# VHH binders against q9y6x5, part 220

Target 1, 379 residues: q9y6x5
Amino acid sequence: LPPKLLLVSFDGFRADYLKNYEFPHLQNFIKEGVLVEHVKNVFITKTFPNHYSIVTGLYEESHGIVANSMYDAVTKKHFSDSNDKDPFWWNEAVPIWVTNQLQENRSSAAAMWPGTDVPIHDTISSYFMNYNSSVSFEERLNNITMWLNNSNPPVTFATLYWEEPDASGHKYGPEDKENMSRVLKKIDDLIGDLVQRLKMLGLWENLNVIITSDHGMTQCSQDRLINLDSCIDHSYYTLIDLSPVAAILPKINRTEVYNKLKNCSPHMNVYLKEDIPNRFYYQHNDRIQPIILVADEGWTIVLNESSQKLGDHGYDNSLPSMHPFLAAHGPAFHKGYKHSTINIVDIYPMMCHILGLKPHPNNGTFGHTKCLLVDQWCI
Below, E stands for the ipSAE of ESMFold2; O stands for the ipSAE of OpenDDE; V2 stands for 0.75 times the mean of E and O plus 0.25 times the DockQ between their complexes.

## First folded at step 10 (VHH)

Design wc23 (framework vhh_5j56_2; at its last look DockQ between E and O 0.82; V2 from the best seeds 0.00; counts 0 for: pae E 4.8 > 2)
Fold by ESMFold2-Fast, scan of step 10:
Structure wc23 (fold): chain B 379 residues (1-379), chain A 127 residues (1-127)
Amino acid sequence: as target 1 above (379 residues)
Amino acid sequence: QVQLVESGGGLVQPGGSLRLSCVASGFTFSGSDYYAIGWFRQAPGKEREGLSSISGSSEGFTSYSDSVKGRFTISRDNAKNTVYLQMNSLKPEDTAVYYCAAGEYIRGSDYWTYDYWGQGTQVTVSS
């Protein structure tokens, strides 16, 4: 029987939440498994880009999901809705569930992971749920475990996505200890429910489970706003994405737009596409706009208005506040092992190894994760 | 199809109390972690200010702005699809039109969107 893997994401779970709050269920999971304390995500540190990087092992410029709001200059298409079913946006890479289905007699299952309800290279997850935020964690878990236990050909790769703590991180900010403690306790209880359900169904001892996230969260404030309308008039550009990374499509001379922006705020870096720092790996794609603005941590770019966000992400991926963690348990993983840091693109080749799949060319390094695995030597 | 109706506003003296009600129709807000009802206010010449919210989750998570924390209490009656704002120790500075709004969070949006608003109810705090 082939190995099985369940990949779980709690959106916006900042790594240092593990040190500042108690997680009894997650700590029991880690005690008999592995913990990677920091996962260095890809730039920009946003939901869709990083979720697709986890399952492709590619930087955003390579997989094509470069933001949560995008414009493709070649085709003139716009992407700004999580219900957009156009495979065009997703076809620049092959996610692991597609590889899983195509390499052997195997099925994939998905509860709302970004991209799983879209046919990619004419292949959609064998079992999936269309995105609907009103569907409870319990219902998502019930469907995933049913598919893991009752499928033919067998489900060997399954994904489960939950929007918290991102939703509350934006609403309250990560420094609201009272509200964040309540939200994080609820998430820990959901992890307890997950483990209990897998044990009750006889799946726990033979299933590999990864719990991770796409990014962290940082505190924002009404005292840290960059008013773009004070820098440049709307008639000079089309705004593709706003904050904290603004994507600017000039309607006039590109250099003139750049000159109006470049000295507008000491808390914002302004880049021509060709000048975006190489370390971001955020340049070589038609969906990356001619001018990119990058706000400093905790600063929000606005259009002559206040911001309702008390927390945000999307910032520089070198910032520890933007980093999630990774915890894992199962027959492929050591017990009680802690690792300091991996790159988010390293998750994909590790998962391919666990499932016995041949990975597509990717930006991950298998050597970075091999110390987590019982069948590998990390020296 | 979604409609919100506020009631309970009026004239009250400083130090007095009012209870606002927000009746929702066309949807059920309870039972979803990603639905909320929020209370907002707007005084003449000022921006709209968020005051309090209650989530649709089973826990009914609540939040309060610093300006009203300790004086205002939000609650819900799921059977009546109604959210209440109990306002105590009212001050002249609390004079505003009060609105309830239905909020939703979806993956990748990075903020709670309040697309459905009531028509507002006037609260005046004066002698």
Scores: ipSAE 0.736, ipTM 0.872, lowest interface PAE 1.0, mean pLDDT 92
Fold by OpenDDE, look of step 11:
Structure wc23 (fold): chain B 379 residues (1-379), chain A 127 residues (1-127)
Amino acid sequence: as target 1 above (379 residues)
Amino acid sequence: QVQLVESGGGLVQPGGSLRLSCVASGFTFSGSDYYAIGWFRQAPGKEREGLSSISGSSEGFTSYSDSVKGRFTISRDNAKNTVYLQMNSLKPEDTAVYYCAAGEYIRGSDYWTYDYWGQGTQVTVSS
C-alpha cells in the first residue's frame, strides 16, 4: 500500500505550551512517535506564509505568500483573508498536495488548510472543504478520515487545519493562564478525538500523522504601542500590512518616508527592502514592499487607534515565542524520539520522502529530519 | 438582519451597581467557538475601549480589561440569546456610553472582528 500522510495544524500553538501545560493525549501521541521541540518558522511569522512554507519547503520570498495581507503593484491586486482565492498569489510555488495528486493512483484531501481551496497550477485537491470557520473540528476530521479511508484513487496526502489556539491567543494573550489552560485542554481533547477516530477506522497503525503549527504567540500590552501617526502623516504612504511587521508603500519619495520612520521608536527596526537582514530570507520578491517596519517582541504597531489584541505573532522568527512544535506518529517515524530543533522548511522534504514524491526545489534540508525516520541513518 | 440591543443603563451613585443587557437577534450566539459578544465603552473625548467578552463556545470563555476586573462580570443566557454585564462598585470614571458588539475570529486577519454593534446605552456615575 502506498504511504499515507495526514498533516494537521493547530494554528498558533507555541512550542513551550508543551512544557507549561498538560497534554495527556498529545503526550501519548508523542510517546508513541517523535517530537521536535522547537520549529524555527519563516519570517514573517504569520499564518498564510508559514502554512505555505510547510507544504512547499520555501521561504516566503520564494513561494510568494509574503504576508496575510499583500499588494502587487503591477497588477494592482490585493491579498487578504477575505480575498485569498486568486491563483495569482499561490502559483509562484507548487504545494505538496498538487505534486501528490499529479501522481498516478493518488489523490489529495484538505480540510481548510490555507491555499487548499484554490486551484494552484490548475490543480485543486480532489477532496477539499471551502474555508468556513463555523465548521467544527469534528466535521473536518470526519471528512478527512472518510476520504483517507474510502477514496478511489486513494487519498495519500491530507491536511487538516484548526484555528486554535491562535484565536484565543490573540484574544486573551498567551500569559492568561486561566483561559489558555482551558483552551489548550480543548485542543488536547481534539487530538484525542483525532487519535480515537483513526483507531476506530483502523488507520492508526498505517497512517503517518504530523501534528504541527505555523507559529507561536507573544504577550502584547496597551503599554507597548508604536503609533505611526506620531512619526509620519498617513497621506505619505499606503499601509499594506500593519503589525508587528508593517509593509509600507510610500506615496512620496521613499527616502523621505524612511527618514520619517527610522527613528519613530527604539522598539522598531525600519528597513529599506534592500537592507532587510539576509537571515530573514525576505527580500527577493516584488510583493515585499519598499519599506518594512519590524516591531520588537511584544510591541504593537498601531495607527491612531487602540489595539484589541492581547497576543500577537509575526515577529522575528528567531524568537522562541514565535516557534511552534512538531509531533509525528506512524510507520515512517521512530517511537519515543525527541529532537531539539528543525526549520519549518525542513518539513517539506521529509513529507516528500515519506510519500515517495520527488520534491520541487526547496529551502529545506532533509538531513535535519533524518533522525525522525526509521528508514534513515542518524548520526 | 443581525441586531444587538443594549439596555440597563442609567444614573447611579458611586459604589452602586448596574446590569446591562445585550439582546442579539438575527443569529444564534451560543454554539460557535469563534464567535463572541463583547462589551465596550466610550467616554466623551476618549477612545472606545474593550471591557469584557464572552465566547459562544460551550466553555464560555470570558475576558476582562484590567480596568474592570473584579468589578464587572459578563454572563449569558442562551435561551434568551442575551449577554449581561453586571457592573459593581461603579466609579465616576466608568461614566460612558456602553456598547455591545458581536465579534468573530477570521483566519488570516489575526484579530477578532466586531461587525455588529448595538446603539449603546448611557451609564452615568455621579453623586
Scores: ipSAE 0.452, ipTM 0.758, lowest interface PAE 1.0, mean pLDDT 94
Fold by ESMFold2, look of step 11:
Structure wc23 (fold): chain B 379 residues (1-379), chain A 127 residues (1-127)
Amino acid sequence: as target 1 above (379 residues)
Amino acid sequence: QVQLVESGGGLVQPGGSLRLSCVASGFTFSGSDYYAIGWFRQAPGKEREGLSSISGSSEGFTSYSDSVKGRFTISRDNAKNTVYLQMNSLKPEDTAVYYCAAGEYIRGSDYWTYDYWGQGTQVTVSS
């Protein structure tokens, strides 16, 4: 009898794609459920941090996944896309799948959500796929639905991750209407396949489904480059992450590095760690480097003038271009309700409520999402 | 071992045409949205410039830089594991070494990484 939840992410799905492109399948999903038109994500607006914020309800400084590329000065460890499985990086928080499967007679399943192939607090998702971008959406969905139907103890929380439209957003830029229209049509067809598969297997009526994303995408241009090499020699620092938020570990006196960078471009803000704006909630973790550089929207920090990046994300989380959406359907959710905005950290306490889990300490506010839920009164 | 081999370069007069080919061996790029083959060039004294790409997807999505849009056409022949660049209305400014490269999307890097490069083929446009 425990309630079930499937959490789906389409990486890089900018909120305004919903109004600027046709999504017959997703719009049917929304019509019979709920929509949050804009989700304000966490800074920096990158893939690994925001996926972990969804499942922990924590700001990046609190959960410790502070970027897609990280360095820990105490342990000398590096985190990257090819080196992301060390539990050290993930252990500063407890994601919802761990909490869920520690409950009596419950298990969790995962198809490639960031962190689900890592034993966090010595606990890995009960059923999972190792990350491999070559695995089709259909195979990911087949595994998830098999686990939802056939596991003992039953799978009550499942995740499903897909790389689009992020991959195409980077490749073409969000303003390439011709290519993005084709990509988004394909994604809508995948959503149709997901709903159809759940209906065919008898899961649809009793499974809560959230379709969301981690961030949006902004247009870049060869005319909007910030050449870091013109301002500072490579020998003065170690580059932990480059663009659009550069993470700078000085090799010489930090003030000297800061002074070389602070006037590098009017389209880049340079922060000493202690001067990072409080609204970012991006200061109180040792993995945040002593100096960060934050490019203006659509600007790219480069080491030379050869970058030809067409779309990117990671910018200030106040920018609408960085915001995803959230749609949901299932017995816990109202039908035909639209909501303007929530914070991405609010998703965690909502999911805990749906699953009957006691949330760990977090930064989310249940009250922000209660109007989406049938068992809550919104006054 | 993955290899890319360009051919079809040469000397041509302004306004002329050339067709470059890029033969891939050691892998098949078709069948995935996350792979692409792109054409690049590097003129003497200039930085490398991306020109065009075609995805490995069944739809074969294409893209073009502004400098070649309307003059160059990328295409593929999946049976031959080959990508072509048809270059029309060539100008002296198109003189460069032309390279093909295989690219892949990597979610943690948030960009396309081109891991395999050909050795290049020279195109010279002069009277």
Scores: ipSAE 0.095, ipTM 0.554, lowest interface PAE 4.8, mean pLDDT 90
ESMFold2 (binder alone), look of step 11: mean pLDDT 80; pTM 0.810

Design wc24 (framework vhh_5j56_2)
Fold by ESMFold2-Fast, scan of step 10:
Structure wc24 (fold): chain B 379 residues (1-379), chain A 127 residues (1-127)
Amino acid sequence: as target 1 above (379 residues)
Amino acid sequence: QVQLVESGGGLVQPGGSLRLSCVASGFTFSGSDYYAIGWFRQAPGKEREGLSSISGSSEGYESYSDSVKGRFTISRDNAKNTVYLQMNSLKPEDTAVYYCAAGEYIRGSDYWTYDYWGQGTQVTVSS
């Protein structure tokens, strides 16, 4: 009886959407499974960092994907959403699909989870789709279910990624109830389609399914802008990442750049790398720049231009608006159990346990997720 | 491959109306949640600002900037591969070159990227 796990991410699914909108399909999934109301993600609360933390159990400073935009001063390489295929960026950690393929005589499958279309430590997911936003949820689901049923060695770990509600959260903002209601209803319908497909294919009763997300979303406004050009001339620094966490590489003395920035706005904190709060676990990596600016919730850092963002994330990971949820169903999970909070790094050792894999050293704590699992004692 | 052509600009008096059209070719935006057509404007000596967008999804999700909400309306005619911006209650501060742009959302971008732009159409609001 080889255990199987499907990990599904709906990008930018803020935890409190569950309390403010109706999700009939997701509620049916939860009723016969488990719900973790808040998942405390890693800083910075961005897509690539948090997706990699889910599958490695590591803080960003440890796995090396420290932002959606990164620069390495030694190699002069740049990482971005459009330039994410170089294994160099991903090789500081071992994601679960690599562990699954190397420790067990089993396969992995992936529909567009960040990193799955990249060979990491010379190992790529056994079955994968190259990232393409034009590919429908249905096509991603069709490929995943085909691979789960028609693979040798068997696919025991599969991932499925969807860009909503992040795309609409950025465009409309989470407080636009009319537009967000339509988006979230569509996501709930996709969850219904997922469950129906798994049932029709005979997978539902023996497959562990986790539905989660990487971060939340907060409301932004043209009234909450920090114009970086009013603080410092762009000739003094190279901008590696802008908002809401700006990564500053000084072209002059670091202290001079810091002094120009430190009191420029009451709505951002300016940190020298060594002064970044320890609670962020965002310091011990060469890809973290010498000066980091952290905007207050709902504030956008701009370069003498208006922002088109009505919603954003990347903010302090202590903010509930930045937290996703986790729901799960399957033979490994209790039925009808509700849990308050786990850390996003805790997901990896839990998934390793379900799959019978030995986890690589990680920052997660298995004890935090044991109450979700039928084969564990909850004290 | 992608080409956008704006039309409908001109001179109008304060309080008047104009309807801008954007004809798209080589761009399949209908049927995808992650493709959109947006309207932007830029006045001399001012930054470019986004005004409105409409998605390619069946729902046709619309957005508006605060400066134009209630005055401007975006719509589409898929049979003509055209996106419209109906501009009502025009003010002198609406004077700008108006651009349509085709764009998409990709994971990790944190915003909609507009890689294809029309040449622009001048709107002048003056008596």
Scores: ipSAE 0.485, ipTM 0.763, lowest interface PAE 1.5, mean pLDDT 91

Design wc25 (framework vhh_5j56_2)
Fold by ESMFold2-Fast, scan of step 10:
Structure wc25 (fold): chain B 379 residues (1-379), chain A 127 residues (1-127)
Amino acid sequence: as target 1 above (379 residues)
Amino acid sequence: QVQLVESGGGLVQPGGSLRLSCVASGFTFSGSDYYAIGWFRQAPGKEREGLSSISGSSEGYDSYSDSVKGRFTISRDNAKNTVYLQMNSLKPEDTAVYYCAAGEYIRGSDYWTYDYWGQGTQVTVSS
């Protein structure tokens, strides 16, 4: 019947972890599938923005999830990881599961991918789990495979999200080989479990599986702090987001706030909204604040206190440390093919092609992914 | 009701050692990589500083701030639902109120959100 696709995200899986650690299960997956070594994500290189870019094919300024903490000056609403259920924040784009449900007589299933527990344009994933970090990978996998095997209309698009290695990347830093090797081996074992479960259920040969991530991770240090309180008094602005991209809403004249910040630290760039580099595609949305501070790789912006983070992300998307990878296996994909780089926004039109869906207008380029696909001619 | 109770503070001479304990009640600390107990301090006239954390998973590891790494050691006793901070080679600048806090990793939080805090225990390092 119709093609099926399972999209799996391991949050914060930096691309070069594949070169520095052994992944026997992932390497077996890749041997009979495809690998994209680097995925150039969107700015800012944060969880909610990049997960939404994967499923919409849009830059953050276009889909409206511009940070993990946001303020909309027109409506005066606030968004956070603890207050993410208002459809207002998600309604500037149409994610693939909504398109899947509306264009075809098909269902979608979701285990905790950002946005899947929210009705977007009055459409919620047919099957979903409300976000709860305490729910095991095994339980998420059990639900997804049950829905893939037993749904009517059939589940043709499914998503599965896991918080590691992001949580450990923040806690230990990506350069902690002992702790990171333990975490990454556990993830590889989960990939092995996933493949074995799909084989046991008779799903493996006819299911397209994509394993990817939203961003990477870079090493931070108490020796690399930018104390914002030494730059400007709290009475001058409202802080919408802090680190490593600070979102500043001035309470006084914008130019005065800018002048106090612009030369405060050699380790951050200070931008008026209209001066944000075009290459970021991070300007044309009311949720992007009037002044944005961008810390240099490995530097943490703080308010007169230390940071417990030994790793972080959110930095410039040109940095290889911010890049995830993409691996895929299934009837749509070549076997044993390795590709250098794609843009994260390219994943959406590729997935639409695999599922036979008409994509909404997007920032991806189908041509960038066609060499991965058996039904396409690549240059 | 989640409660955290610190103990073990007091007066100690420079170069001395002290063990703080944090007893958690109202939740089970063990069994999840995404739950952590962290130690923080607030020195006189300063803002709160994070020092160390340990996860509830049996396979979990610890982390330390640069200011205490090599001198402080965090450990746990899951049967007692207790986390310890062993402080060695204490310096006058270690004088502070020490707090333990329980935190959870949440998708998009970029670290542990510490929502439950103890009352604090005073540590004074002086001759």
Scores: ipSAE 0.386, ipTM 0.681, lowest interface PAE 2.2, mean pLDDT 90

Design wc26 (framework vhh_5j56_2)
Fold by ESMFold2-Fast, scan of step 10:
Structure wc26 (fold): chain B 379 residues (1-379), chain A 127 residues (1-127)
Amino acid sequence: as target 1 above (379 residues)
Amino acid sequence: QVQLVESGGGLVQPGGSLRLSCVASGFTFSGSDYYAIGWFRQAPGKEREGLSSISGSSEGYISYSDSVKGRFTISRDNAKNTVYLQMNSLKPEDTAVYYCAAGEYIRGSDYWTYDYWGQGTQVTVSS
């Protein structure tokens, strides 16, 4: 029987939540599986970019989903973070579900992972749900498990996406212990439901399950605002993305816009595209704008207004607050093993190995995940 | 679409109490983990201020602004699809039009959007 993998994302699950809150169901999952305590994500630390990096093993400049709001200067197309299904935006990479369907003549299934409701290189997930935030976790899980049991060709790769704890992290901030404890307890209960459903259906012993996230969350405040309107008039530029990484398209000379912004705030770094730090791997794509502003952790960029955000992400990927975790269980994984850190791009070649797929060229390193796997030698 | 109707405003003396109600239609509050109901107020010549919100399933996730914490209590009746704001120890500074609003969260939006607003109910705290 071919190996099977279910990849689950809880959006915005900051790694250190595991140390500050109790997760009895997740701890039982980890006890008989593996835990990676920190996953170093890609810059910018946003939902669409990092979800696409997980399934392609590529930096954002290489896979082309460089933000949740994008502009392509060559084609003059605009992308929004809500329901843009133009394949143009997704076609700079080949995600694992496409590879799964084309190399091995197997099926893929998806409950709302970003990109899975889009035909990419003329291939869409064999089974999928169109994105709808109102659909419950239970309905997403019911569809995934139905497809895992009742498909021909067999579903060997399945994805499941959930918006929490990101939604509550933004609304309440990660320092709101009362509300965050309730949100995180509910997520732990959903993990318990997931495990119970898989056991009830006879899938648990033969299915590889990865639980991970795309980024973390940091506390924001009305006392930490950067008002762009105090430094530059809106007539000088088009705003492509705002906070905490602003993407600026100049309407006048780029150097003039840069000079108006460079000393705007001590809590914001201003980069011409060619000066963006190499460690970000965020330069070589037409969708990256001529000027990028990067706010310091916990600072929000605004246009002469207050911010609704009590928590945010998108900040420097070296910040531990931006890091998710990875937990996994199944026949491919060791039991009771803890690992300190991997890169988010390393998940893709590991998943390809588990599924027996030849990975497309990628930025991940298989060696970084070897110690998690039973069929690999770990020194 | 989503519709919200507020009631329960009026004139009250300092130190008094009022209970505001917000009846929601067009969605089932308890059946959606992504919809929140928030209470806001706006006094003449001032910006709109967020006061309290409730979101999530039957256990509801609750927040309060510092200006009302300990004095105001948000609650819900899922059978009536109604959210309440119990306002105690009212002060002249609490005089404002009070609004309820329904918010939602969509992956990648990075914030809650309050696109559905009631018409408001006037609260006046004076002798």
Scores: ipSAE 0.509, ipTM 0.790, lowest interface PAE 1.4, mean pLDDT 90

Design wc27 (framework vhh_5j56_2)
Fold by ESMFold2-Fast, scan of step 10:
Structure wc27 (fold): chain B 379 residues (1-379), chain A 127 residues (1-127)
Amino acid sequence: as target 1 above (379 residues)
Amino acid sequence: QVQLVESGGGLVQPGGSLRLSCVASGFTFSGSDYYRIGWFRQAPGKEREGLSSISGSSEGYTSYSDSVKGRFTISRDNAKNTVYLQMNSLKPEDTAVYYCAAGEYIRGSDYWTYDYWGQGTQVTVSS
């Protein structure tokens, strides 16, 4: 039987939630598996970029999904959460489900992971659900488990995406103990349902399961706003993305726009594209705009209006508040092992190893994940 | 197709109470936590502000802005497909047109997008 892997994402699951709330089902999963306490994600710390980095092993400048809202100056195309179906945006990388289908006689299955309902390099996931936020976790799980048990060629790679705790993190903020406790308990119960379903179907002992997330969440406030309209007239630029990383396309001289913005607020950094810190790996792509504004943690960039967000992400990827975790269980993984930190781009080559796939060139380092795997020598 | 109809506005004295109703069609409360009905208001010369919302899930999870928390209560009646905003201890600064809106959270949106709006109902708090 070929090895099988289910990759599960709970969007916006901040790593330190594990220490501040009780997760009995997740803790039981980890006890007989592995935990990576912090996953250092890619910049910018947003949903589409980091989900694509997990499945390609590439920095955003390399895979081309550089934000949740993008503009490509060469082709004049626009990308958004409601306009994400053009293969053009996804074709700068090869995600693992495409590699899985093309290297061996294998199938992939997907319940709403970003990109899985788009043909990429003329290849779409063998089984997939079109994105629809109203579809329950149970229905997503039922489809994935059906495909894992009843496919020819066999489904060897499956993905499952869930929007919480990101939605509630934005709504209530991560410091709202009452509401976050309720939301996180519900997620833990969903993890319990997942494990129970896999056991009932005879999948649990032979399936590798990774539970991870794309980013964390930080507390925002009406007391921490940067009003961009107080600094520069919007007639001088086109706004491609706003907060907490603003993507600015100048309508006048770039240097003039930069000079108007550079002293706008002590709580954001203003970068010309070529001056973006090398550590971000966020420079070498046409979809990265000529001027990028990066707000300090917990600060929100606005256009002469208040923000309803009590939590946000997208901030500097060195911030622990932006980091998710990774937990895994299955025949490929050690039992009861805890690891401190990996890079989010390291997940891809690890998954390729588990599935016996040859990875495409990537920014991950297989050595960083060796200690998690039973068939590898840690040191 | 989502449609929203507001009612229940009017003139009330400071300290008084009003209950606003929003009748929704094309939206069901058997949906997900990612569907929400929200109440917003806009006073002359002010920006539109969000006041409260309730989730489309059976649990009906609620949220409130600081300006109305403890004074306003959002609720729903699934049989009538109606969302209510009970407004107590009304102040002159609560005077505004009140709007009901249906919003959806989708992956990558970072917040609810409210694409369907009612026509609004006027609330005036004065003697």
Scores: ipSAE 0.662, ipTM 0.845, lowest interface PAE 1.0, mean pLDDT 92

